# Miniprotein binders against Homoarginine-6-hydroxylase 2-ODD-C23.2 (2ODDC23.2), part 8

Target 1, 357 residues: Homoarginine-6-hydroxylase 2-ODD-C23.2 (2ODDC23.2), of Arabidopsis thaliana (Mouse-ear cress) (q8h113)
Amino acid sequence: MVIYHRKVVFTYVRAKRFYHFLNIEMVTDFKSLLPVIDISPLLAKCDDFDMAEDAGVVEVVGKLDRACRDVGFFYVIGHGISDDLINKVKEMTHQFFELPYEEKLKIKITPTAGYRGYQRIGVNFTSGKQDMHEAIDCYREFKQGKHGDIGKVLEGPNQWPGNPQEYKDLMEKYIKLCTDLSRNILRGISLALGGSPYEFEGKMLRDPFWVMRIIGYPGVNQENVIGCGAHTDYGLLTLINQDDDKTALQVKNVDGDWIPAIPIPGSFICNIGDMLTILSNGVYQSTLHKVINNSPKYRVCVAFFYETNFEAEVEPLDIFKEKHPRKETSQVAKRVVYGQHLINKVLTTFANLVENS

## First folded at step 5 (miniprotein)

Design s52 (from c13 with L75F)
Fold by ESMFold2-Fast, scan of step 5:
Structure s52 (fold): chain B 357 residues (1-357), chain A 88 residues (1-88)
Amino acid sequence: as target 1 above (357 residues)
Amino acid sequence: SEELIKQAEWLLLEVKYLIFEARMLMEQGDLEEARRLLQEATELINKAQEIVDRALKLNPDSEEAKRLLEEVKKFIDRLEQLLEEIKN
């Protein structure tokens, strides 16, 4: 190691010790900690004919299966997205949220903008309580008419800040990489469920929709300020890129205890959503999680949601009904039309904008 | 050109699925069903090659189409290997 500065040496040693400490504890107790999974063996073989038989892939698949059956949240390392890109996304997002409201409102969320753009602090509610955050909401862009009358609500381009100037190009590159990463993680999850690598790339899943929320949480001096109330995600897979120096995300484990998702530099936090619960025939459960603002420092979190095709009629996949039959008294959620579910959520959240436009 | 590339990618994905299923059947000793799936995969990969060739004719400089053609050729080789393996 060729590192001469005390500050740099300290940071490197601290990061390594933190990773080793978490890995050792997770060998003995998944219930109290979130697992860390190095997916690099999976990524190396995800397009290989023999991927299901590769020893490295089998090991990663086993870890994914355990994490998804237990808490449904895990850290991902070895994902191939550079630390520079992960950090620059957060850095530029901080710069945007530091701007005066008049600048941020230039990309304000409206019905005519397809419900894409900037959302002010305190306009979102979860379970009747105000969420103390601001956000930029983005969705996969699509051509006019592609998703019928239902999709018309979300038509139009994403609104990106002009300051920082490079933000749009940076975020579009980041989204493409997150999309590919999510698809490849799902190949491992497909194997974990006992299917082929490609069960989540069938006709209703091969043209995935995506949602991204770029979220800013203001600093607070009070305890237990709700940044985002307890909820599950409704897609297949979520990738979370959070600030490294603040612990705010909490995950509810199988015993009903809240577990802090302490940031690991360079990692993504990954969790499963409601659609994956349905598709897996209830084998993997989406997990309640929340954000508590407990720091005077401003916190950024970029959440990427990998979804089904927009018009997908989501029901348990036949292969997973065969591999994992449900008991007569056990049931999964009813069939869901993903696009309709998303639009109902959007219109409910922004009902006041429709009446005031 | 973009639409053709997506179409070929979808066909390649179906080929990958069929190869995976065929290999599982080979391990289970169901060589007749494995052969059937490999023949279906061969038809689909040949269709994918035709579509990629058309995309390259429309845009000869497409790096995406060139990468996809390379991938298609690898799958053709693998299918030929697996079909030969079933014969023995």
Scores: ipSAE 0.436, ipTM 0.801, lowest interface PAE 3.1, mean pLDDT 85

Design s53 (from c13 with L82F)
Fold by ESMFold2-Fast, scan of step 5:
Structure s53 (fold): chain B 357 residues (1-357), chain A 88 residues (1-88)
Amino acid sequence: as target 1 above (357 residues)
Amino acid sequence: SEELIKQAEWLLLEVKYLIFEARMLMEQGDLEEARRLLQEATELINKAQEIVDRALKLNPDSEEAKRLLEEVKKLIDRLEQFLEEIKN
């Protein structure tokens, strides 16, 4: 994995140096590649209150700032989560989706189950078009009544596969590590915006909700099969753990072109969501992305979404309004109630289940 | 016991935020406001120490509580450093 990653990076550097050696101006737009960020210097200092002055942290923060301003998508390496765990999550997910539908339906998504569980191919729609994928939807578990009437829709435990038997414990460990990683990346992003490390750990963010979609994309022999239609993510930060041997995720660049997110083994793909766009006062933009099923092979992708507090009324943070004032001609960011928006999205996606329940 | 750990983690987060803000104010020359925030941080760190001590008494083998105790000690040392600096 490390060897494969090194080969990909080496190939890119070698191509660039080859044209430089020939004294030929590169016509190829290398700006179409997604940036790769080693966050290990940030993680080494993420609990130190003086982290903002550390040279290694400053360099990582600069890279995060550029990635979030320019494209809103980047690869994360040096994150400290073992290759074994990253791969085991994908392998056990493959094993579950290979089961007969009758077995998968034992954890089927229903209103009574809090809209948690297995979703069959063809239930999900993006921008009016059917998505060719199946999934397990999970949410942060919470005590009955914690989020009032609005949160009642999502009450109850997550439904985990009984086969593989180890799946629940594996995924719960993975979620904890993704939660911690997301929080620490956001400390770097907070510094990049000119705030303290802790701007995303204030009142509206100190009890973060999370959503996780474990997604299976069936193999296809046709062109342009939509696995997931073009969308932005709604939260703060997304961590994507995708299969290493298939390129299907595409990211829309500022020029309107779709850039393939070619897998780098052992990395996460990280992207910013709509809530981070609002909180940053529009400095960082959530980016349209899509999945095209373009291989006869089955593909899995585990997407972890780090969110605000459920009840958060999301608006630009005062510190970032001060540091990054908007031009008079720029639109003012809308105020959004996160939990209500999540519930509206869930009920819209599963409207047929509500009407048939 | 897990509830006490979370309470202590939140208090330590608030302490770190106040120390960061106070340092920025010291660099800007607003020593009075910096002192006020450092005093607030001192009150919160003392409360965090009490909660961590209580968590350790309930579960002496808690690795998380031991980690938080070390973090409390580190933050107390830094608070003392900044309070000495602001005197000058």
Scores: ipSAE 0.369, ipTM 0.760, lowest interface PAE 3.2, mean pLDDT 85

## First folded at step 8 (miniprotein)

Design bk2 (from bk1 with A107L)
Amino acid sequence: SEELIKQADWLLIDVKYLIFYARMLMEQGDLEEAIRLLQEALELINKAIEIVDRALKLNPDSEEAVRLLEEVIKAIARLLQLLLEINPDSPEARELLKRVEELIKKLEELLRRG
ESMFold2 (binder alone), alone request of step 8: mean pLDDT 82; pTM 0.830

Design bk3 (from bk1 with V66A E70A)
Amino acid sequence: SEELIKQADWLLIDVKYLIFYARMLMEQGDLEEAIRLLQEALELINKAIEIVDRALKLNPDSEEAARLLAEVIKAIARLLQLLLEINPDSPEARELLKRVEELIKKAEELLRRG
ESMFold2 (binder alone), alone request of step 8: mean pLDDT 82; pTM 0.823

Design bk4 (from bk1 with L83A A93V)
Amino acid sequence: SEELIKQADWLLIDVKYLIFYARMLMEQGDLEEAIRLLQEALELINKAIEIVDRALKLNPDSEEAVRLLEEVIKAIARLLQLALEINPDSPEVRELLKRVEELIKKAEELLRRG
ESMFold2 (binder alone), alone request of step 8: mean pLDDT 84; pTM 0.851

Design t1 (from r23 with A33L)
Amino acid sequence: DERVKRLIEAAEELLKEAEELIKNGDLEELIKLADWLLIDVKYLIFYARMLMEQGDLEAARRLLQLATELINLAQEIVDLALKLNPDSEEAKRLLEEVKKAIDRLEQLLEEIKN
ESMFold2 (binder alone), alone request of step 8: mean pLDDT 80; pTM 0.772

Design t3 (from r23 with A18V)
Amino acid sequence: DERVKRLIEAAEELLKEVEELIKNGDLEELIKAADWLLIDVKYLIFYARMLMEQGDLEAARRLLQLATELINLAQEIVDLALKLNPDSEEAKRLLEEVKKAIDRLEQLLEEIKN
ESMFold2 (binder alone), alone request of step 8: mean pLDDT 80; pTM 0.780

Design t4 (from r23 with E17L)
Amino acid sequence: DERVKRLIEAAEELLKLAEELIKNGDLEELIKAADWLLIDVKYLIFYARMLMEQGDLEAARRLLQLATELINLAQEIVDLALKLNPDSEEAKRLLEEVKKAIDRLEQLLEEIKN
ESMFold2 (binder alone), alone request of step 8: mean pLDDT 81; pTM 0.785

Design t5 (from r23 with E17M A33V)
Amino acid sequence: DERVKRLIEAAEELLKMAEELIKNGDLEELIKVADWLLIDVKYLIFYARMLMEQGDLEAARRLLQLATELINLAQEIVDLALKLNPDSEEAKRLLEEVKKAIDRLEQLLEEIKN
ESMFold2 (binder alone), alone request of step 8: mean pLDDT 80; pTM 0.775

Design t6 (from r23 with L27P)
Amino acid sequence: DERVKRLIEAAEELLKEAEELIKNGDPEELIKAADWLLIDVKYLIFYARMLMEQGDLEAARRLLQLATELINLAQEIVDLALKLNPDSEEAKRLLEEVKKAIDRLEQLLEEIKN
ESMFold2 (binder alone), alone request of step 8: mean pLDDT 79; pTM 0.762

Design t7 (from r23 with L27Y)
Amino acid sequence: DERVKRLIEAAEELLKEAEELIKNGDYEELIKAADWLLIDVKYLIFYARMLMEQGDLEAARRLLQLATELINLAQEIVDLALKLNPDSEEAKRLLEEVKKAIDRLEQLLEEIKN
ESMFold2 (binder alone), alone request of step 8: mean pLDDT 81; pTM 0.787

Design t8 (from r23 with L30A A33L)
Amino acid sequence: DERVKRLIEAAEELLKEAEELIKNGDLEEAIKLADWLLIDVKYLIFYARMLMEQGDLEAARRLLQLATELINLAQEIVDLALKLNPDSEEAKRLLEEVKKAIDRLEQLLEEIKN
ESMFold2 (binder alone), alone request of step 8: mean pLDDT 78; pTM 0.736

Design t9 (from r23 with A59L)
Amino acid sequence: DERVKRLIEAAEELLKEAEELIKNGDLEELIKAADWLLIDVKYLIFYARMLMEQGDLELARRLLQLATELINLAQEIVDLALKLNPDSEEAKRLLEEVKKAIDRLEQLLEEIKN
ESMFold2 (binder alone), alone request of step 8: mean pLDDT 81; pTM 0.790

